# Ledger of designs, part 11: VHH binders against Abasic site processing protein HMCES (HMCES)

Target 1, 269 residues: Abasic site processing protein HMCES (HMCES), of Homo sapiens (Human) (q96fz2)
Amino acid sequence: CGRTSCHLPRDVLTRACAYQDRRGQQRLPEWRDPDKYCPSYNKSPQSNSPVLLSRLHFEKDADSSERIIAPMRWGLVPSWFKESDPSKLQFNTTNCRSDTVMEKRSFKVPLGKGRRCVVLADGFYEWQRCQGTNQRQPYFIYFPQIKTEKSGSIGAADSPENWEKVWDNWRLLTMAGIFDCWEPPEGGDVLYSYTIITVDSCKGLSDIHHRMPAILDGEEAVSKWLDFGEVSTQEALKLIHPTENITFHAVSSVVNNSRNNTPECLAPV
Key: E = the ipSAE of ESMFold2; O = the ipSAE of OpenDDE; V2 = 0.75 times the mean of E and O plus 0.25 times the DockQ between their complexes.

## First folded at step 3 (VHH)

Design c9 (from ee5 with S31D Y53R; framework vhh_etentamig_d1; at its last look DockQ between E and O 0.01; V2 from the best seeds 0.00; counts 0 for: pae E 23.7 > 2, placed apart)
Fold by ESMFold2, look of step 5:
Structure c9 (fold): chain B 269 residues (1-269), chain A 120 residues (1-120)
Amino acid sequence: as target 1 above (269 residues)
Amino acid sequence: EVQLLESGGGLVQPGGSLRLSCAASGFTFSDYGMSWVRQAPGKGPEWVSGISRSGSNKYYADSVKGRFTISRDNSKNTLYLQMNSLRAEDTAVYYCAKTGYSLKPYFDYRGQGTLVTVSS
């Protein structure tokens, strides 16, 4: 799974990420590197997308239930990588299979350091192969949304005001990820990068594709995945499984070209 | 099947405080806004307070504003109502309910309620 939509303006995205810390205090995640956030209906590997991670990764003795939001590069670059150019990485780290995560050095090492993150998106795209041809039908896949007059109904938006109402209470897709921190050997800024964990698809998606991202459904799952100070790797991995709480609709081929950044990418056809 | 269980009601003197709880099951609690609705004997239901699915937006009827505080704990699937400075007019059965975007509750998905009686 290699394409997402994450198009909300930063302030709207931040408010959609409101949460409660371990003490029950209502909070917004604190941004790191907000200028690196590039909203788009059509995000692909090597682009930056926002992820949630524990404040404890940045501040000694911080409450590990507090969340930071930061853009990270999609495609994990392992901390042990020795070349000066990340494009020289000879294996694909866009996704990480859950059934082999503890067998792959690129994922096992950062996971053992508690480097778990939650990858945020409006939803993701997947291409279904049509029987008897090489043509592929793209779908936009996302959490079911609460039904209101305009909220959660992408196809019903017929004006800019109605479009804003669709996204006012949009439930962001929350995917389980692993990140790592790579220090370029010749100096420069530390590179934060992530991979998305994948699982077998649920029955509802099996006709579209055989794999899906590991989705963290609900605040308890999100909190436990993020909280490496209180939740062990072994306990966190129990959160990684398919979910049937997912919906989708077919979209046009506009999304096929990753340079197309328009609402048409996710519009129902 | 959606189930909501209210608790924490009781008899209290005017000016006193109570904290109501609502345990939710049968749905993904964090996906929905929640409300408290009350019904005094012989009267129709009155919306009291509402809270967004994340808890970031809280709303109150004018009759309770400044005295009641709504909250939720999505990790425990629990909705709360802290009721301070209680008055006789607050006497009612209190229900929690799932709420849509408009803050109006889905009345068919409420519990049995918890009785709050404010009297000397």
Scores: ipSAE 0.000, ipTM 0.084, lowest interface PAE 23.7, mean pLDDT 85
Fold by ESMFold2-Fast, scan of step 3:
Structure c9 (fold): chain B 269 residues (1-269), chain A 120 residues (1-120)
Amino acid sequence: as target 1 above (269 residues)
Amino acid sequence: EVQLLESGGGLVQPGGSLRLSCAASGFTFSDYGMSWVRQAPGKGPEWVSGISRSGSNKYYADSVKGRFTISRDNSKNTLYLQMNSLRAEDTAVYYCAKTGYSLKPYFDYRGQGTLVTVSS
């Protein structure tokens, strides 16, 4: 997973992240650095994306089931990185393979510290290789959405008003991530950055791409992944597996260029 | 064969105190959240209090906040409910419940219960 859409305005995104804490109380996640959130239909590595993480990472004695939402840099910069410029990191940390996560120092160390997050997106993009050509067909991949006469589906939106209604009730894709905190050697703000854990693709996606992000399907999985105060690394890793509960449709080549940031990027062709 | 055995109930005057215990067996107690649920005569069950698997996080129904304290001893596989400033409306059979990650409104098992009667 190397390209996502996360375009919801901050208020809509916040409501889409409504959740229940451990006692069943309805809550909205509390923002950290909300002004750093930049909506886009075409998010690439090194840009910021919103993630959910436990309040306990920021507040001593906080209820570990309570959630913070914060923009983080896509592309994990390990806490031990010694250079002054994170962009000079010589290896790709955009994704982290589930089968080697405990073998790679860059991921094992933050995971051991409970630095688990849930990466939020409208959905993600993958490019299908086609036989006999160098052309690839892009697809937008996302959770099945609730069908209502008021909200409609993405394929049924035929006016700006209908597009707004689609997104008001959109079920965000929730991907398992690992984050780390890097302090610049020269001083300055701590950089929070994340990687998306990847697994083998499910049967439904195998014709599009051989890998997929580890999707946390449902609130119980999301809650347990985030709750590093109660759920051990070993138990949390049992949540990391392929998901069949996904859908997709082909999209225009407009999405190929990461500078294109319009609704056309995810519209069905 | 999950077993939950409640004890500690009895007759107490308004303003009095009782400490309930629940002895758990047949499962790894430290892996589960636990709750207390009560049922007054002729009424449905009411969730009273819940505690996370570690004991670090505790939750209470508004009707008992400030009066009841939930605790657990994972080394003894035992759940407790300290009840202070008891009122007539606290009269109920109190049940111990094994829960999942979420402490409310669901419970997998409840024990046989222990009767608490608050009356003068």
Scores: ipSAE 0.396, ipTM 0.725, lowest interface PAE 2.0, mean pLDDT 89
Fold by OpenDDE, look of step 5:
Structure c9 (fold): chain B 269 residues (1-269), chain A 120 residues (1-120)
Amino acid sequence: as target 1 above (269 residues)
Amino acid sequence: EVQLLESGGGLVQPGGSLRLSCAASGFTFSDYGMSWVRQAPGKGPEWVSGISRSGSNKYYADSVKGRFTISRDNSKNTLYLQMNSLRAEDTAVYYCAKTGYSLKPYFDYRGQGTLVTVSS
């Protein structure tokens, strides 16, 4: 996974992340560093994206079922990194393979500390290789959305009004991630950064791409992944597998340029 | 292309105040720490002040501590330096510097500078 969409306004995004804590109380996640949230139809590695994480990461003795939402840098910078510039990392940390997560120190260590997060997105992009050509067809991949009688398919939003309705009720893609905290050697803000765990693609996506993000499908999966206080690493890792509960449509080549940040990026062609 | 444009320099009397600004472009301003450095005539460059990406952490050289205040507006891609109680020894060309994720002593880009002259 090398490209996502996360364009919802902050308030809409927050509402979309409504949850119940372990007591059954309806809650909204509290924001950390809300000013770092930058909505975009075209998110690339090294950009900031919002993630969910347990409140216990920030507050001692907090209820670990409570959720915080925070923009973090895509591309995990391990805490032990001693260079002054994260761009000097010699290895790619955009993704973490599920099969080697426990073999790589950069991911194993923070995972062992309970630094699990849920990466939020409208969906992610993947490029299908066209046989016989050097051309790649991009696809937007996301959770199936509830069809309201009026909203039709994302493509059928013929009116601005319908478009707004679709996004107001959009089910966000929830991807399993690992985050770490890095302190710059020469001072500055602590950098929170994440990697997306990847798995082999489900059957439905296999023709598009052989790998997919580990998607946490449903509130239970999301809650268990986040709750590092009550759920062990071993139990959490059981949640990491491909899911067939995904849909996709072909999009234009507009998304190929990471600088393009328009609705055309995810619009069906 | 990274561009840093300093402004606000000038002639001021001892004890006076100036506010420097730096307009940044060509990069995501909010992702980087920023610093002010200065170079006096005949002297080497001196780090003056630094500010973290979010602005939550501010750092000062001992020589300017309590007199200078660094700030930033990420919405405007602008770095500021409020200089109060200016002294003759503060006379220098002041440069805005992109410091990356760290502050002292390294910076990868700096502007053309603005001259501050403190003289009676």
Scores: ipSAE 0.066, ipTM 0.414, lowest interface PAE 3.0, mean pLDDT 90
OpenDDE, second read of step 4: ipSAE 0.000; ipTM 0.233
ESMFold2 (binder alone), look of step 5: mean pLDDT 83; pTM 0.848

Design d1 (from cb2 with D59Y; framework vhh_8cml_1)
Fold by ESMFold2-Fast, scan of step 3:
Structure d1 (fold): chain B 269 residues (1-269), chain A 122 residues (1-122)
Amino acid sequence: as target 1 above (269 residues)
Amino acid sequence: EVQLVESGGGLVQPGGSLRLSCAASGFTFDDYAMGWFRQAPGQEREFVALISRSGGSTYYSDSAKGRFTISRDNAKNTVYLQMNSLKPEDTGVYFCAAGEYYTWDSPEYDYWGQGTQVTVSS
């Protein structure tokens, strides 16, 4: 997973993340650094994306079921990184393989500290390789959306104009992530950065790409992944597996250039 | 003091051409995507065309594609809309707008001009 869309305005995104804490109280996640959130139809590694994480990471004795939403850099910079420029990291930490996550120091250390997060997106993009050609077909991949008589069904036949009408009730994609905190050796603000855990592709996506992000399907899975105060690393990792509850459609090559940031990036072709 | 000033509107017959200009001042022009929007009589404001910060990417509404060309001159802080094969349905007030995102969504635009009238009539 190397490209996502997360274009909702901050207030719409916040409402889309409404949740219930352990006591059954309805809540909205509280923002940290909201001014760093930059909506885009075409998010690439090194850009900031919104993630959910437990309030307990910031407040001693906080209820671990309460949620913070914060922008974090995509591309995990390990706490032990000793260079002054994060872009100089020689390892690609955009994704983290589920099968080796407990063997890699960059990931097992933050996991041991409970640094689990849920990465939010409208959906993600993948490029299908075709035999005998260098050209790849991009696809937008996302949760199945609820049909309404007002907005209608979302699908490949919908025009870009109709796509703009569906966002008020859009179900955000919730991907399992790991984050870490890095302090620049020469001083400055602490950098929060994350990686997306990847798994083998499900049957439905196997013709598009051989890997997929670990998707947390539903509030129970999201809650358990975030709640590092009550759910151990071993138990949380049981949530990491492929899902078939996903849909997709082909999109135009406009999405190929990450500088393009227009609803056409998502529109079916 | 941010200002966007449109010019080049007027009355033309169907099949005619017009070139709209928008002169920008008071902000760093090359940090912004530029768009053209129009409002027809009795209609809501609609997207027409957009151009990226560098000018390397452009996008058009279905009604504008093949007939209109958007361009920009970052040295002159000006964006242009060349309109060919004009139709009565193109009649409206044309606005230029500046925004941080390369998008046709009008609420994402930070700065707006006052508009210039385009009338296509036989």
Scores: ipSAE 0.000, ipTM 0.112, lowest interface PAE 19.6, mean pLDDT 85

Design d10 (from cb2 with Y102F; framework vhh_8cml_1)
Fold by ESMFold2-Fast, scan of step 3:
Structure d10 (fold): chain B 269 residues (1-269), chain A 122 residues (1-122)
Amino acid sequence: as target 1 above (269 residues)
Amino acid sequence: EVQLVESGGGLVQPGGSLRLSCAASGFTFDDYAMGWFRQAPGQEREFVALISRSGGSTDYSDSAKGRFTISRDNAKNTVYLQMNSLKPEDTGVYFCAAGEYFTWDSPEYDYWGQGTQVTVSS
């Protein structure tokens, strides 16, 4: 998982993240640095994406079940990184394999500090290899959507005119992430950056790609992953596994160039 | 000034029970997750049981599940480990630890007791 779509306007995204805290109170996540959120149909590593994380990471006395939403850099920069420019990190930290997460210092250390986050997206893209050539067919992969007469899924709305309706109650893809905090050696703001945990692909995706992001399917899984105060590292890792509850459709090669940022990137073709 | 003081260790026969206590002082107890870790002769230190800062959540190693119970009393700044159905394999020095994070990863624990010896006779 190296490309996502996260295009909802900030207010729509916030409402899509409505949740209940441990006491059963209905809440919306509170934003940090909302001006750094950049909606896009075509997000690549090193760009910022919105993530959910526990309020307890920022406020000592906070209920660990309360949520913050914050833009973070895709591509984890470890706290121990000593260079001045994080783009010069020699390791690819876009994804973190679930089977080796406890073996790699870059991921084990933040995981031990409860630095778990939920990466938000409309869905993600994968490229299916064609035999005997460098040709790849891109696919947009996302949660099945609850369809009503007035709302729909992209699969049900196959024209541009109908797509405005599908986003009104879109179920965001919720991927398990690990983040870290890096302090620039020469001073400046703390950089928050994340990696997406990956697992073996499910049976439904095996013909498209051999790996998939670890998807947290439903509010119970999301809340347990985020709640580092009441869910131990060991218990949280049990949530990391393939899921069959996903759907997909082929999309245009327009998505191949990360500079293209239009609805055509995720339109069925 | 920070202290964790373990007590309750001793010699017990297989199938017996022991209750370990850890008295904490010098820090804000309610802000810390507490854990019990053990080290057997010639072995590395391993996680046994964890309890969240509120006391509302616990976690156990596979060897401890169903036999051990961790609890805490935030009013008394004390954490406990009730050990039942003890086996010779449970022999070791048991350490109390305090950390900001609810995790099995021992390097994340800032404060450690000196340990209490538990010996289960064959």
Scores: ipSAE 0.448, ipTM 0.782, lowest interface PAE 2.6, mean pLDDT 89
Fold by OpenDDE, second read of step 4:
Structure d10 (fold): chain B 269 residues (1-269), chain A 122 residues (1-122)
Amino acid sequence: as target 1 above (269 residues)
Amino acid sequence: EVQLVESGGGLVQPGGSLRLSCAASGFTFDDYAMGWFRQAPGQEREFVALISRSGGSTDYSDSAKGRFTISRDNAKNTVYLQMNSLKPEDTGVYFCAAGEYFTWDSPEYDYWGQGTQVTVSS
């Protein structure tokens, strides 16, 4: 996974992340560093994206089932990294393979510390290789959305008004991530950064791409992944597997350029 | 001074049972997840069981699952390991450990006991 969309306004995004804590109370996640949130139809590594994490990471006596939402840097910077520039990291930390997560210190250490997060997105992009050509067809991949009688298919949003309605009730993609905290050697703010765990693609997606993000499907999976106080690393890792509960459509080549940040990136062709 | 003191180990026949105890002192017991690890001769230390700070959640190794039960009494600052249906393969030194994180990863535990010997033999 090298490209995502997360374009919802902050208030809409927050509402979309409504949840119940372990006591059954309806809650909204509290924001940390809301000013770092930059909505975009075209998110690339090294950009900031919002993630969910347990409140217990910030407050010692907090209920671990409570959630915080925070923009973090895409591309995990390990806490032990001693260079002043994160870009000097010699290995790619955009993704973490599920099969080697315990073999790589950069991922194993923060995971062992319970630094699990849920990466939020409208969906992610993947490119299908066309046989015999160097051309790649991009696809937008996301959770199936509930068709409201009035909202029609994403493709039928002929009017700006209809499009807004679709996004007001959009089910966000919830991807399993690991984050770490890095203190710059020269001082400054602590950098929070994340990697997306990847797995082999499900059968439905296998023709497009052989790998996919580990998707946490449903509130229970999301809650268990986040709750590092009550769910062990071993138990959490059982949640990491391919899911068939996804849909996708072909999009234009507009998304190929990471500078393009328009609704056209998501639009079906 | 932080102390973890294991007890309850000994010699038992295959199919037998043991209950291990670990008494903790010198730190806020209910702020820590507790775990049991074991080390057989010539082998690396391996995870056996862990329990959350509140005692509400537990996890086990595949070998321990269904046979071992971890519990804790925060009022007594003690963690227990009930071991049933013991096998010769369960022989080793059993260690109690305390850590902030609910994980099977041994390096994440801050405090360790000296261990208690468990021997399963006919």
Scores: ipSAE 0.026, ipTM 0.447, lowest interface PAE 3.7, mean pLDDT 90

Design d12 (from cb2 with W104F; framework vhh_8cml_1)
Fold by OpenDDE, second read of step 4:
Structure d12 (fold): chain B 269 residues (1-269), chain A 122 residues (1-122)
Amino acid sequence: as target 1 above (269 residues)
Amino acid sequence: EVQLVESGGGLVQPGGSLRLSCAASGFTFDDYAMGWFRQAPGQEREFVALISRSGGSTDYSDSAKGRFTISRDNAKNTVYLQMNSLKPEDTGVYFCAAGEYYTFDSPEYDYWGQGTQVTVSS
């Protein structure tokens, strides 16, 4: 996974992340560093994206089922990294393979500390290789959305007004991530950064790409992944597998350029 | 001073049972997840069981699952490991450990006991 969309306004995004804590109380996640949130139809590694994490990471006596939402840097910077510039990392931390997560120190250590997060997105992009050509067809991949009687298929949203209605009730993609905290050697603010765990693609996506992000489907999976106080690393890792509960459509080549940040990026062609 | 003191180990026949105890002192017991690890001769220390701070969640290694039960009494600052249907392969030194995180990863535990010997032999 090398591209995502996360374009919802902050208030809409917050509402979309409504949840129930372990006591059954309806809650909204509280923001950390809301000013770092930058909505975009075209998110690339090194950019900031919002993630969910347990409140217990920030407050020692907090209920671990409570959630915080925070923009973090895409591309995990390990806490032990001693260089002043994260770009000097010699290995790619955009993704973490599920099969080797426990073999790589950069991911194993923060995971062992319970530093699990849920990466939020409208969906993610993947490119299919066209047979016989060097051309790649991009696809937007996301959760199936509930068709409200009035809101036609994403494809039928011919009017800007209809499109806005679709996004008001958009089910966000919830991807399993690991984050770490890095203190710059020269001082300054602690950097929070994340990696997306990847798995082999489900059968439905296998023709597009052989790998997909580990998707946490449903509130229970999301809650268990986040709750590092009550759910062990071992149990959490059982949640990491491919899912068939996903849909996709072809999009234009507009998304190929990471500088393009318009609705055309995820629009069906 | 932080102390973890294991007890209850000994010699038992295959199919027998043991109950291990670990008494903790010198730290706020209910702020820590507790775990049991074991080390057989010539082998690396391996995870056996862990319990959350509240005692509401437990997890086990595949070998321990269905036979071992971890529990805790926060009022007594004690964690227990009930071991049933013991096998010769369960022989080793059993260690109690305390850590802030609910994980099977041994390096994440802050405090360790000296261990208690468990021997399963006919």
Scores: ipSAE 0.025, ipTM 0.348, lowest interface PAE 4.4, mean pLDDT 89
Fold by ESMFold2-Fast, scan of step 3:
Structure d12 (fold): chain B 269 residues (1-269), chain A 122 residues (1-122)
Amino acid sequence: as target 1 above (269 residues)
Amino acid sequence: EVQLVESGGGLVQPGGSLRLSCAASGFTFDDYAMGWFRQAPGQEREFVALISRSGGSTDYSDSAKGRFTISRDNAKNTVYLQMNSLKPEDTGVYFCAAGEYYTFDSPEYDYWGQGTQVTVSS
């Protein structure tokens, strides 16, 4: 996973993240740096994307089940990075393979500090290799969605008008991430950056791409991944596996250029 | 001054039981996850059991599951390890540790006790 859509206005995104804390109280996540959130249909590595993380990362006495939503840089910069410019990092940390996460210092260290986050998106894009051509077919991949005016899930066969109406009740894709905090050696603001954990593709996606993000399907999985105060790294990693509860449709080549940021990027073709 | 003081170790026969205690002082006990680790003769230190700051969550090594129970009393600043069905393989020095993160990874623990010897033999 190297491209996502996260286009909802801040208020709509916040409501889509409504959750229940450990005491059973309904809550919305509290924003950190809300002005750094930039909605886009076409998010690439090095841009900022919204993530959920436990309030306990910021407040020592906080209930670890309470959530903060914050924009973080996509592409994890390890806390031990000693150069002054994070763009000079010589290796790619956009994704983190689930099978080697405990072997790589860049990921093992922040995991040991409970630095787990949930990466939010409308969905993600993958490019299918087509036999007999050098062209790739892009697909938009997302959770099954419920129609607002009738029971049943929305699909590629639905009209563009029906697609416009579903954003108010869109079920955001929730991907398992790891983040780290980097302090510039010469001073300045702490940089929060994340990586998306990847797993082997599920049966349903195997014809599109051989890897997929580790998707946390449902509030129980999301809560356990975030709650580093009550869920150990070992237990949290048991949530990391392929899932079949996804759907997709082909999209136009407009999405190929990351500078294109229009609804056409995810519209069915 | 931070201190973790273990007690309850000793010699026991296979199949026996021991209850370890760890008394903590010098830090805000309720803000720390507590763990038990052990080091057997000629072996590396290994994770045994872990309890969250609230006491609401516990985790165990595969060798400890079903036999050991970790618990804590935040009012008394004490963590316990109840060890049942002890085996010769459980012999080692048992260490109490306090850390900010709920993890089995020993380098992430901030404070360590001096250890208490547990010997399981006939």
Scores: ipSAE 0.368, ipTM 0.735, lowest interface PAE 3.4, mean pLDDT 89

Design d13 (from cb2 with W104L; framework vhh_8cml_1)
Fold by ESMFold2-Fast, scan of step 3:
Structure d13 (fold): chain B 269 residues (1-269), chain A 122 residues (1-122)
Amino acid sequence: as target 1 above (269 residues)
Amino acid sequence: EVQLVESGGGLVQPGGSLRLSCAASGFTFDDYAMGWFRQAPGQEREFVALISRSGGSTDYSDSAKGRFTISRDNAKNTVYLQMNSLKPEDTGVYFCAAGEYYTLDSPEYDYWGQGTQVTVSS
């Protein structure tokens, strides 16, 4: 997974992340650096995306089941990185394979510190290789959605603007991530950056791409992945597996250029 | 001064039981995960048992599962390890450790006790 959509306005995104803490209290996640959130239909590595993480990472006496929402850089910069410019990192940390995560120092170290996060998106994009041509077919992949009550239907024949009406009750995609904190050697603000854990594709996606992000399906899985105070690394990693609870549709080549940021990027063709 | 003081070690016969205690002082006990580690003669230090800051979650090594029970009393700043059905292979120095993270990884622990000797022999 190398491209996502996360276009909801901040207030809509926040409400979509409503949750219950360990004591059953209804809550909204509290923002850190909300001004760094940049909605887009077409997010690529090195851009910022919103993630959920435990409040305990920031407050020593916090309940580990309470959640913060924060924009983080996509592309994990390890805490041990010694160069001044993160772009000089020789390793690609956009994704992290589930089968070797405990063998790679870049990921094993932050996991040992409980640095688990949930990466939020409307959905993600994948490009299907077509035999006999160098062209690839992009698809938008997302959780099955409960259809809102309205006249007509959203389908391949509908205008891109009609898709805006489905976002009021959209179920956000929740992907398992690992983050780290990097302090620039020359000084400056701490950089928070993340990687998305990947697994083998489920049966339903195998014809589109051979890998998929590790999706946390439902609040129980999300809560356990985030709660590093009560859930060990070994227990959390049991949540990392393919899921069949996803759907998709083909989209136009407009999405290919990461600078295109319009509803047409995810509209059916 | 931060201190972790282990007690309860000793010599027991195979099949016997011991209860280890670790008294903590000098830090906010309720903010730390607590673990027990051991070092057997000629071996590296290994994980034995782990308990979350609340006491609501526990984890055990494969060799400890079903025989050992970790618990904590946050009012008394103490963590315990109840060891049953002891085997000669359990012989070693047992260390209490406090860490910010609920993890089996010993380098992530901030504070360590001096250790208490457990010997299992006839």
Scores: ipSAE 0.346, ipTM 0.715, lowest interface PAE 3.4, mean pLDDT 88

